# VH-VL binders against q8ka87r5to149: the designs that were tried, part 7

Target 1, 145 residues: q8ka87r5to149
Amino acid sequence: PNKFTVKAQEALQAASMLASSKQNQQIEPEHLLSVMLGDHDNIACQIARKLETPVDTLLSVVDREIDRIPKVTGASATGQYISSDLGKVFDTALKEAEQLKDEYISSEHLFIAMSEAGVKVSKLLKDAGIDRNAILKVLTSFRGS

## First folded at step 1 (VH-VL)

Design M15 (framework fv_masavibart)
Fold by ESMFold2-Fast, scan of step 1:
Formats: C-alpha cells, sequence, structure tokens
Structure M15 (fold): chain C 145 residues (1-145), chain A 122 residues (1-122), chain B 110 residues (1-110)
C-alpha cells in the first residue's frame, strides 16, 4: 500500500502546518510525532498512554528538537518539502502495513515506523520505552486489530 | 537484501535506440522512486532521470530531455530507460538506483545496481 | 562540466583526518539541505556515505561525517584507513528540481 488512511492524511496535513508555523522548509518526523502525540484522539497518543509513557514530557522533548530545526526566510526556495528522514518513515510504514496485512498506511503504522526507521525520533521513542514490540503488544491487546 | 540488476547495454551506432532494464528484488519496488545515473569512462557521475513510485511523475537531466524516456512496470518489479537519438557522448555505464518514495523528494540514492555499459560508436 | 566544485585529489596518512569540499551556489548547496556523498572503489558501483548534509546511513563508519557552511559542503574522514582509498562524489538538489554531482575527488592513503 502506497496510500494513507484519512486519519493519517489529516496528521500529515497538521504536521505540514506545524512546520510552516515554525518556518521550517522541510517536514520532519519530529513535526509528525508532535502532532500525533498532541492529539488525544490519535491512536499513537492512545498507545503511548497505554504504555504508561509520560506523553507531556516526551512531547516537550520533541518540541525542543523542532525548535532546533533551522528557520528559512526569504530563500530562493519557496516550496515546502518532505524530508528524507520522513520519507524513510513512510517507507518503513509501508513495510509495517504489509506485514500486518493492511491495505492502507494508518496512524499506527506511522507510529511503528517512527520507532523503527533509525531516525532521531526513533531514539527518542525507544528511550521513552516505545518500540515496535511494545506498540504491537498494545494494538493486539487493545483493539484486537 | 536489496538487489538491483541492470541489463540491455551494448554497442550501438549514433542516431540509433537502445532500451535498458533494471530488475529489482528484496524490497517493495512500487513504494520507491527510481533513478538512472550514468558515468562516462574515466569521468564522474551524472544524474539522468527519475520516476516516482507510481510512475505518474518523471524528471530528466537537460542533456537527455526529449531523447530518453524513463518508465516502470510495478507488476514486474522492473525499471526501464528508453534511449533514442543516441550520441557518442551518451557512452557510459548506466546505473539503476533507488530513491525515496515521495515524488517531490528528489534527495539521494541509497542502493545502486552493478551498472550496464552502453557504447555509442560507429 | 561538473556543476559542483571538488578538489581533484586529496591525500593523507593512516590515522589522520582529511576533509573534501563541495562548492556550489545559493541555487543548490547553499539553498537546500539535500547534500549527499558517495564512495566509489575502482570498478564498483557508488555507495551512499552521507545524506541530507550530515546524516549517516546504517552500516557506515562514524569516522565519516558531513557538514555545510554557506555554499560549501564538506565530507570529513577521521582515522584514515587504507580501505578509504576511493573516489568521493558530492551531490545536491537544485532550484530547477534536478540533481547535480561534483566532479569527484580521488582520495589517496599514503
Amino acid sequence: as target 1 above (145 residues)
Amino acid sequence: QVQLVESGGGVVQPGRSLRLSCAASGFTFSSYAMYWVRQAPGKGLEWVAVISYDGSNKYYADSVKGRFTISRDNSKNTLYLQMNSLRTEDTAVYYCARGITMVRGLYYFDYWGQGTLVTVSS
Amino acid sequence: QSALTQPASVSGSPGQSITISCTGTSSDVGGYNYVSWYQQHPGKAPKLMIYDVSNRPSGVSNRFSGSKSGNTASLTISGLQSEDEADYYCSSYTSSSTLVFGGGTKLTVL
């Protein structure tokens, strides 16, 4: 599956808006993670809470990383781009969706991918006790998905 | 294990056509943008073309625009480069390379094939 | 011929550090954080060493690091080893939505 669910698309749109508000030229995994953890109705936030992760603390760390991303103003480049690291998250999410036999990439696949893609947020998530096995345990137990 | 295997290279006269193929395995081919990069004997690397994961978007280097056509068949995990109106300066090893999934994310090449030699001479 | 300028050659001794520069313009290296570096041994395909200016792929030694200042990107190799002897190429995204390479640098380990 090379398509996203509506909920995943909404999260990506919110991440794009967050990056724009921070004057970041690239949409990074940090922007996506911040949006997903900040939305109490997002499955990623629900999984983190089930894993007893201090979501507010993790979100503060992620937001500090976003503040470190260089701002772009008045550059000749006028567009906003998906970063290579976010591209890796998408590629990993596709593989996770295929392993779970899902037709679309959903928020839970993106969350698993962020923990496994080997990008900066992957280390942040693992330091917080969130990795692929922990996420799958909650998904299996919580939804029977 | 990601594997890319090029084929179709050979000796061809100026003005003629040649079609290159790249067989992909070890990853979900339909999820990645694919590239062609060439290297003339004893010279450096030159980007040639890119195609998005679904084949809907294509970009070319100015040196080949209008003469080369990139395409893919996701059901066969195969990338193609149709080379028309060949010139002696097109002589090079042609590499197939994998990129990121996003059509507007033309950033870098994480895996490369072994290359196939195209020689354009009389 | 090459859009990005690299020195033709660089040399160093085992254990030393060397730096290879890649100079462009505000329309490529200076305008975007999409610089990558490739290592090519004789008769082999290139291998990705650095992407997005400073990020290292899994499996690449931490002796390799990348940076950028203005219109110039740099690849630094510390603790030089004989197997580092190769050609190194930089690449950048451009404002024309194309990719360009540097002319390449031959690294000799003395």
Scores: ipSAE 0.000, ipTM 0.496, lowest interface PAE 11.3, mean pLDDT 84

Design M17 (framework fv_masavibart)
Fold by ESMFold2-Fast, scan of step 1:
Structure M17 (fold): chain C 145 residues (1-145), chain A 120 residues (1-120), chain B 110 residues (1-110)
Amino acid sequence: as target 1 above (145 residues)
Amino acid sequence: QVQLVESGGGVVQPGRSLRLSCAASGFTFSSYAMYWVRQAPGKGLEWVAVISYDGSNKYYADSVKGRFTISRDNSKNTLYLQMNSLRTEDTAVYYCARAYGDFLYAFDYWGQGTLVTVSS
Amino acid sequence: QSALTQPASVSGSPGQSITISCTGTSSDVGGYNYVSWYQQHPGKAPKLMIYDVSNRPSGVSNRFSGSKSGNTASLTISGLQSEDEADYYCSSYTSSSTLVFGGGTKLTVL
């Protein structure tokens, strides 16, 4: 997707770098969620804290899942840009942005999409009490609308 | 009222360069991602390149990476495709197309196409 | 070149319905809801018929409908008319941030 806010672009760049550092051929939703929850200035982290989610515990679980992703070595170590699961997150984020009538895909849209796209992190987030309805209620207080 | 008009096609020898232009009218050009799609004689459609609304993001088909460059001039409502190191297999009708919506997945309007023939 | 798989040809009679399949993998058709269908008459530019799996642009007849199940997207044309005779192409976004087309299906109306 090429219509991300600057903050969302920074999170995607950080996720790409994290995947490379872990020798993961594809960027997964786990990488994106890890960098977003690990950034105290990211709206996803702020929303999770407002929902009284134990963010450090959730982040630990996500990081453990990243460690289970197969590693590649050799010339093709940096492989493909995005996984099929991350693509589903992007698809869902675009639809969420359209429903909120936002021109750009922002960090909050990506966070909603991770909870709704039906990928592994979606289960982790919902088990932690984070779903679209919960995110939107908190987000309304941040947007002033 | 949306119109896309390609130009710059012609016959060129292998290894040479050619630049295609696409003049857009009838819409706010700077709000849309734009595509180049080609079709070899008697064959199917093949995506070539895409450029975001502001020119900050570009993606290319593997067959043209390093040889073709997509660019745009929003002040002139014009899309470009610079084709270098042309090969016989680049022979095709080249279409300019407008992306549907604000992401890069469908094309709602196409130009008439311009023929590029790479021949010795 | 890893084109989506479409049948090379399909045929029907006026008034009948036909379906054209478009099969990919979990890295394209199966992984995303960004499937489009295009109609191309000989010597003409393609025309968008379906986008985002099942949505029709304004001006496209409701005789055209799209769907998807797993790795296979389908275009269905009901109430076939002579003017529907054309080549039909599917396309999908891929996990590599590229776009891939199907090989095309020639529809013949008897």
Scores: ipSAE 0.005, ipTM 0.487, lowest interface PAE 15.5, mean pLDDT 83

Design M18 (framework fv_masavibart)
Fold by ESMFold2-Fast, scan of step 1:
Structure M18 (fold): chain C 145 residues (1-145), chain A 122 residues (1-122), chain B 110 residues (1-110)
Amino acid sequence: as target 1 above (145 residues)
Amino acid sequence: QVQLVESGGGVVQPGRSLRLSCAASGFTFSSYAMYWVRQAPGKGLEWVAVISYDGSNKYYADSVKGRFTISRDNSKNTLYLQMNSLRTEDTAVYYCARSEYFPRWGYYFDYWGQGTLVTVSS
Amino acid sequence: QSALTQPASVSGSPGQSITISCTGTSSDVGGYNYVSWYQQHPGKAPKLMIYDVSNRPSGVSNRFSGSKSGNTASLTISGLQSEDEADYYCSSYTSSSTLVFGGGTKLTVL
């Protein structure tokens, strides 16, 4: 699938806005993870809590990583782009959606992809006990195992 | 904070129509499946209808199929229930409720409105 | 009768534990892990207490727990308090892609 659910689109828009507010020219997986974990109504936050992850602690680590991303000033800003790492997350999410036989890429596919794409947030998530297998076990309870 | 506020209930004669509204605030309405659930006086809960986050999928309880239509306007953060050919057994408090979206609609109601009473009587 | 069977009433004393059952078939409770429980005080809207068999929303006391065995789901309330006195409803997803409710159980705290 090449289409995102509305919830996933909303998370991507929020990530774009966060990146802009931080004067980051590229949208990184860190921006996406921050908005997803910071939204109580997002499935990523719900999964992290079910896995007994201290979400506020993880968010503080993610925010610290965002603060390390180079800034660009207003006059030199020439639009906004998806980073190479976020592109890897999208490619991985597409594969995860195909494996689950889902028509759309949703927030859970993006969350799995962030843990598996081999980017900086993947290490952060795995260090917090969040990987594909852990996420899928939680999702199985929603789909009927 | 999440709020759901129903309106449009009242007393109506059998065979007539009513339209219920549910105004949503405190969350991104367009990301959630929405439900109508009713409760007849002194009775239990009964699911009425569900609509997916984008309005593309709709499902109804057998008791209301062909008479009720669920719809939503995501630009207005509002859920609707058009009730036609009302029967005395449709008398109930009608609640709108939110559900987590996955994959097209959720399977539990995390937030409920206060309800609006519909009385079908002559 | 409702699609899911609950006892009409249960009673307990403060500090005790009670369990409310919710029995369906292999096409609902037995076939899926999508059972939820709702608490309703007189004149008020229902409140989600348990979702997906055993998960508790934020703000719900850990005295409330859910479980399932075969075609029967259970809500257990430990350390009963007077404010637990309410009607309790179970709900389940079905093989027809619908949701059904139990008939409700009135909990009386003696």
Scores: ipSAE 0.000, ipTM 0.467, lowest interface PAE 17.1, mean pLDDT 84

Design M2 (framework fv_masavibart)
Fold by ESMFold2-Fast, scan of step 1:
Structure M2 (fold): chain C 145 residues (1-145), chain A 122 residues (1-122), chain B 110 residues (1-110)
Amino acid sequence: as target 1 above (145 residues)
Amino acid sequence: QVQLVESGGGVVQPGRSLRLSCAASGFTFSSYAMYWVRQAPGKGLEWVAVISYDGSNKYYADSVKGRFTISRDNSKNTLYLQMNSLRTEDTAVYYCARGLRYFDWLSYFDYWGQGTLVTVSS
Amino acid sequence: QSALTQPASVSGSPGQSITISCTGTSSDVGGYNYVSWYQQHPGKAPKLMIYDVSNRPSGVSNRFSGSKSGNTASLTISGLQSEDEADYYCSSYTSSSTLVFGGGTKLTVL
């Protein structure tokens, strides 16, 4: 009944906690991208490093975008919900998992989806040289084919 | 095309039980939180309950806590509402509605069923 | 009274613009950007018109727009048409982790 791998669920939980710590009422793709790029063990970070992208610079830009999201006083952790943009990322990730014939939505599907969903982080990723084709090329080397 | 079809409504006496069903089609049912919302005759909308995409989390309005149970069967694309100890004030059209993908956080309802009428009368 | 305050009725003529208000407190409308609006025709299920204060779902006319100022959210309908005649409900998330609806506003197009 779980649709996300454990690693993907951990990233989503970390994104929720980050949004809460920033008093952001919505969980945005920026929150998810920040936690995924900030985790050396996450496949997204590993792919970005393999592509020799300026990950530290990209992460700094993403974190600054998060700091610009309006804060809501009186908000609680239970008051958060996913943004419409994050919803687009999830829908795109499901399509990517289906195309790769994967049973679960993994961190790599979320990463591809963030580059393709046409949200703000999609532009940030493409400006950094990260798009679907670049990600798939690296994934092929990680998966051995 | 997203479709939600409620069934199981009817006339029941106070203190009795009734189970509502909502058949979902046109989307990956197992990926969405689902809701029950009701509307008493001539009155406004009232949120009743929510269930997470995998059924592990459930939340209820105070007016129905301890009497109503929300559940789902993802293999059958069906949402349920078990209503026990019915009261006359539970008389309403009951709508099932689709929530957020993967999250049961309360937000908005993008698709609604046609509703099923429950009349609790003596 | 509902937790959110809406006028019981509003009216306009074809081609006019009207605005429906939805007033809460800092613990709901004023504290969060989780305001949604629903249109309900007699005998029909509600239809989502606006979510997250100002966003329109696919298929909803740009004649419908949403906004918020302080503790009051507003639904504006421009270029009124006869088919806009319906009940309109606002909804908001609350600090008690519940969803509350407004009392509803009947729009009459004369």
Scores: ipSAE 0.005, ipTM 0.521, lowest interface PAE 13.0, mean pLDDT 86

Design M20 (framework fv_masavibart)
Fold by ESMFold2-Fast, scan of step 1:
Structure M20 (fold): chain C 145 residues (1-145), chain A 124 residues (1-124), chain B 110 residues (1-110)
Amino acid sequence: as target 1 above (145 residues)
Amino acid sequence: QVQLVESGGGVVQPGRSLRLSCAASGFTFSSYAMYWVRQAPGKGLEWVAVISYDGSNKYYADSVKGRFTISRDNSKNTLYLQMNSLRTEDTAVYYCARDSPLFRYLTGYYFDYWGQGTLVTVSS
Amino acid sequence: QSALTQPASVSGSPGQSITISCTGTSSDVGGYNYVSWYQQHPGKAPKLMIYDVSNRPSGVSNRFSGSKSGNTASLTISGLQSEDEADYYCSSYTSSSTLVFGGGTKLTVL
């Protein structure tokens, strides 16, 4: 099994907690994107700002999409799992990490994967000017190569 | 299959140091966060420390912060706990425990496998 | 003192069911679905019985089940057997990004 960086694990954990707080039984890419963009120290937020994306506006749109996710009636606390769309993001992130010759799946790989996996957040990100090539260009300046 | 074997426990005087080791086998050690949990004789369980899978992040219980250091050597599949400035209230069985697996879903925060423990007695 | 409240002891007869409670606050048990339960026999290491409120690891009998309502999580053991006699501990993730344990419950099978 491939490993996640600590920062990526923290983002996934926060996404799981956000989904639980919203009474969503499935963790969606929307939950992960909301957590990553809402954290000023997360590289995804830093990349979006470097690209001059209106992060607050994008985050508002993402949060509204989360509000559309069905709530579990009766506040049942059992059976939380990842959505098929989040599964696609994970599969794409693994491929992105392999292409960049990175041993670990990090926050930047998850961010690239969200733009490329063909899920709802992929369209939201591309409409905001965030795609794989834009992310990689900014990452080059952050990695010094 | 999964095994965690603690060692290094013993009797030490207050103010001294002791280093515990936990040898892991039967799984990819470098993929898991690891814990130290202790239990004083006749008392309940108390979390002591956690270390991330790559060793970059470490967190401690307030009772041991500044005195204990958790570390790992992924090339040797070994977890360590360096215990300095030992106090009589540190007397306990110390358990090595593994965090939840890193799979496609990460909800975690539980100890799925435990070692047999090693007794540390701090007395005069 | 433990962060989570459990009864000190519970007892039952073979074949009966018992329930052990674990009460916290909205900052731990009530705020998160990350509650786990451990069984400990005298002189042995704890064994994971339930994780994420209600999930069983491979190899744990379906006689063990977990649930949660508000700030209280519960472990239920049906069809009590003599080997179930042990100490049981609950644990929860907290809003401080730490883990805490309950004080433990001694189960006696009469």
Scores: ipSAE 0.005, ipTM 0.501, lowest interface PAE 10.0, mean pLDDT 84

Design M21 (framework fv_masavibart)
Fold by ESMFold2-Fast, scan of step 1:
Structure M21 (fold): chain C 145 residues (1-145), chain A 123 residues (1-123), chain B 110 residues (1-110)
Amino acid sequence: as target 1 above (145 residues)
Amino acid sequence: QVQLVESGGGVVQPGRSLRLSCAASGFTFSSYAMYWVRQAPGKGLEWVAVISYDGSNKYYADSVKGRFTISRDNSKNTLYLQMNSLRTEDTAVYYCARGRYSYLFGSDYFDYWGQGTLVTVSS
Amino acid sequence: QSALTQPASVSGSPGQSITISCTGTSSDVGGYNYVSWYQQHPGKAPKLMIYDVSNRPSGVSNRFSGSKSGNTASLTISGLQSEDEADYYCSSYTSSSTLVFGGGTKLTVL
């Protein structure tokens, strides 16, 4: 199986908590993006700011999309699991990590994957000016090459 | 600062019960899987039980399955281990530890540990 | 006995480098990059030294490094100091989605 860095694991745990607080049975890319953008120490937030994206505005749009996810209560609320869309993000993130020659899936790989996986969040990020090429240009400056 | 403080250890006779508690502070307790790990005197580490961030999933080592019950109260930031039908081989220092929870794979390692509480099961 | 094999003891002199091995199978150490190392001083709780084979937590000296080759993971301690004298335990993720510990290695700094 694929392995996430400690910061990526923290973001996934926070995304799960957010989904539960919203009574969402599945963890969606929207939950993960919300917690990553809301954390000033997360590379995704740092990249978005470097791209001069209005992070607070983007975060509001993401939160609105989360509010559209159906709530599950009572007897039908059985467990929590990863959505198929989040699974696509994970598959894409592994490919991105391999292309960057990174051993682990980190927050930047998840961020690139969210822009590329063809899920709802991908259109949202691209509408905000965030795509793979933009992310990679900023990452190159952060990584010193 | 992340802090885990165990309590409830003591001396008990075989066949009796004991309940351990672990008070957590300095982090969002409800976001992390929690573990109990024990160490018999002069021996190595052995994981005992794990509980998911919301309490919905619990797993036990074969040596304690059916006798021990792990639980948590996220409103009190407290982890519990109910130990029933205690045996002399359960004598150990019991640590609570914070796990890194992966939704795909479960917890991979323990980044913070409590100081432990000694449980002695003797006749 | 734990599933992972460590030497019972290892020793070195101040300033030397030593390596502690942790050997498993293809269903644990060899199959995954999910090896962690813990340091335990007498009467104290274990402390995380290395996670995911080679990653060091904040606050852990860069004298500690981890690696893996095949079914064997290694913890290397360079520039040995007296405070490094402790028990060291490895742990690995398994194909059963559980964790297993090594038997532990006592490091003596002579």
Scores: ipSAE 0.000, ipTM 0.504, lowest interface PAE 11.2, mean pLDDT 84

Design M23 (framework fv_masavibart)
Fold by ESMFold2-Fast, scan of step 1:
Structure M23 (fold): chain C 145 residues (1-145), chain A 122 residues (1-122), chain B 110 residues (1-110)
Amino acid sequence: as target 1 above (145 residues)
Amino acid sequence: QVQLVESGGGVVQPGRSLRLSCAASGFTFSSYAMYWVRQAPGKGLEWVAVISYDGSNKYYADSVKGRFTISRDNSKNTLYLQMNSLRTEDTAVYYCARLYEWGLRDYYFDYWGQGTLVTVSS
Amino acid sequence: QSALTQPASVSGSPGQSITISCTGTSSDVGGYNYVSWYQQHPGKAPKLMIYDVSNRPSGVSNRFSGSKSGNTASLTISGLQSEDEADYYCSSYTSSSTLVFGGGTKLTVL
């Protein structure tokens, strides 16, 4: 979509670069989550730490899942695409932004969407105590303080 | 505060079964792989079994493979070790330990329980 | 049996420094920078003292330091104190994606 904040676009670009470095043809929610959790300045990392989630352990699990994604190279290598699961995350993030009357999809909307879209990382995040209500409570704390 | 509390140890006869539990608190249990590590009286540390964060992957030391089963209940923050066909060589203090991993490389135990003693004798 | 070789015992006097070695192969200690050290007092659970060769967790005295050269990792304790008397175990990641422990070293502080 054309409605991402600069920070969200930077995270998606970093996720694309990570997928490319892993020889993954599709950008998955796992790539995006890894980039966001690995960036100390990203709101997702800050929210996870505020929720007392062991970010390094969670990141290790996410990186393990990325290693399971099929690699593509040689004659069969083509351009890079957004996976259907990442597409579900985008659709969910757009709805979250619209509900909050935000003009752009930001990193926090993507993080909420990853917990709610019903993709593999959604289960991982919820098992770690990260769901929509927990994220919104921390966001209120960040914005209200 | 991170806490791991083992229970279920005791004296049992060879060939019998025993189930150990490890109650976890103070952290998001479902985000960590967990180990059972044992220590026979006067001996060193020996890993027994490991379970992934979601319970989908399990690995066992050769000495217990086929006899012990590791499991977890993330809704109860509890780790289990089902010990079948117990042998005198299984006599040890059993610890649960939290595995710390980063980027699939860091690999160490940052927290240990207090241990529970299992004595296999007649 | 232990895969990593440690001396059975070491001793020192208060205020001195001692070093405990942990020797493996190129498939564990020599091949990876993921060596950890644990302190165990009698009747107590092990406590992490050093991780990833030379890093200290919060709350561990800077008198404890770790290093590695080739297939041998070392734990050095400076300014020995009576409370340092304990068993020390090294551990390493392996090429089989497993974990191995050393046999343990008993430190006696006179």
Scores: ipSAE 0.000, ipTM 0.483, lowest interface PAE 20.3, mean pLDDT 85

Design M24 (framework fv_masavibart)
Fold by ESMFold2-Fast, scan of step 1:
Structure M24 (fold): chain C 145 residues (1-145), chain A 125 residues (1-125), chain B 110 residues (1-110)
Amino acid sequence: as target 1 above (145 residues)
Amino acid sequence: QVQLVESGGGVVQPGRSLRLSCAASGFTFSSYAMYWVRQAPGKGLEWVAVISYDGSNKYYADSVKGRFTISRDNSKNTLYLQMNSLRTEDTAVYYCARGFVYTGTRYIYSPFDYWGQGTLVTVSS
Amino acid sequence: QSALTQPASVSGSPGQSITISCTGTSSDVGGYNYVSWYQQHPGKAPKLMIYDVSNRPSGVSNRFSGSKSGNTASLTISGLQSEDEADYYCSSYTSSSTLVFGGGTKLTVL
């Protein structure tokens, strides 16, 4: 399936808007991670807090990486695209949703995918103590059964 | 450079049909939801219809539901609006507009970052 | 009729600040943070000025700002300039999965 939950769709939309505000031609995993961690109601933020991750510190590192993304200005600052790295995150999220037998790609699948896709945010998350096994352990306390 | 060019407007009698086209260039058309918005002479803006990036989802304003059909041909970078059973109150400039790049439900509440020049449809007897 | 209420007109002098209101209900403006504002000069297509209540697209002056309180969204233009003279429209997502526009406000810069 190519379907996202409403919450996941809202996070992707916010990531698109953040990329636009930063004059970034492509939406990167960094944009998505920033908006997800910045939203207290997002399961990714809740998982990070449960893992005792200093969310504000991680956010500042992610925002610094966003500032390093090249800006597009003038006549060439038209349109916006999904980056190849974000595409890898989506592919990984779909696989994670299928393994958990979920009908839709949700925020938790995107968060797991960011830790596993082998992109720059994957290393940032691993360095912060967030990997697939840690996320899944916390998810059982939020999902019940 | 992003460009949206509408065509197909004209004068038509009530009860007749008309088809509008919007030719898109300067961006990856298949990645964007597309919209029709109209404006009656001297009046405000009214949203008409939206179509998702792949054409699988469509939503209409209640005033046109059952009479208008939105469609797209991604191989030709063209958006269409088939207008049937036209009424005098359908008289307006019809704008083609692009949403923000995003899949899923966001296309319903997307802002419109680029607009065409508009094409005038006059429905009169 | 338009579902969102805007004043028909507003006026100001260069350098002043003006605010345009956009009032709906809990099923549109009050229920969602998906409010946009468009500027339209005579004979031209609309231009996006503000989206999602308070965000500015790249290239829009920081003199334009948006906010929301309850069922009312507001567009504020500071340091008013002659080029700001235009019609302004608000728009919101609705609980019926549709988009609705306000009636529009004509801004006159004297």
Scores: ipSAE 0.000, ipTM 0.510, lowest interface PAE 12.6, mean pLDDT 84

Design M3 (framework fv_masavibart)
Fold by ESMFold2-Fast, scan of step 1:
Structure M3 (fold): chain C 145 residues (1-145), chain A 122 residues (1-122), chain B 110 residues (1-110)
Amino acid sequence: as target 1 above (145 residues)
Amino acid sequence: QVQLVESGGGVVQPGRSLRLSCAASGFTFSSYAMYWVRQAPGKGLEWVAVISYDGSNKYYADSVKGRFTISRDNSKNTLYLQMNSLRTEDTAVYYCARDYYDFWSGYPFDYWGQGTLVTVSS
Amino acid sequence: QSALTQPASVSGSPGQSITISCTGTSSDVGGYNYVSWYQQHPGKAPKLMIYDVSNRPSGVSNRFSGSKSGNTASLTISGLQSEDEADYYCSSYTSSSTLVFGGGTKLTVL
């Protein structure tokens, strides 16, 4: 359950930092998706580009959703937590990694999970033409096997 | 089954105040953003206000900003609209409506109440 | 913000198809895939027909379909029936974190 690749851990840390900069008490799938799509070295960004998704437009939409997340200030701004929706993404990512026979939860599993977990970003991704089958087709070309 | 029932409408003079209520049942009220939408007689729909699932985020149409206040009591499954400094152009049927998602997202109103008529007249 | 532009009226015959347009800008319809369509019969509350540009809620006939191209969203009703006669409204999320409705279109089934 607790094994993520280094790249996935880096994305989660960056998502945490983004949430803090936005004064959001919980880390949401929107924060994670924004970080992953904004990093040209992240496989999620590479997959979106391969699918000819307008990444800049999608990022704009995701950032607008982040701006709607309630801000917390003062005494109530204590700590930071994984949201229920991000928890659903993690649970889905674990199942996707197991289905693909992968030893670790990586960025591609998180990306698939975001499209399948039934959270707000799942709708955004499917509107952009990104669903599990589309991601898997691109991953097959990256594997080369 | 999901139900939304508005109340509090009536005839009121310009400059006065009126409070509308929307009683929700059949779903977990505290998980949904809620909206007020109005429709003047013979006119189209106009969005009035939105409140997030926990009450922390509120947005208003420019026409009512500073005069109307949206609020909710999740313990009573009730949505409110406090209308102050009423004007004749506020005359409309007022509907409460439910968003599908926990946070305000601009998503559709999947359930609407029957509406309550507010008439602002001297 | 300006309301979304819809034709005031549209008409068709039973069995035919009609399309209602909803035109905005890049800061609403063109910028987001959050377009909804509502049907309203006289004296009734609106009913959600289409959400997120092209999705149908449970219980809505497949005769109703939605699409979007650039700044214009469209509602298409195929196989027109007399009960389709109603007012139709589009709505969209905006870059100002507000919601805007179209002016409405009266559909007459002749």
Scores: ipSAE 0.006, ipTM 0.495, lowest interface PAE 14.1, mean pLDDT 84

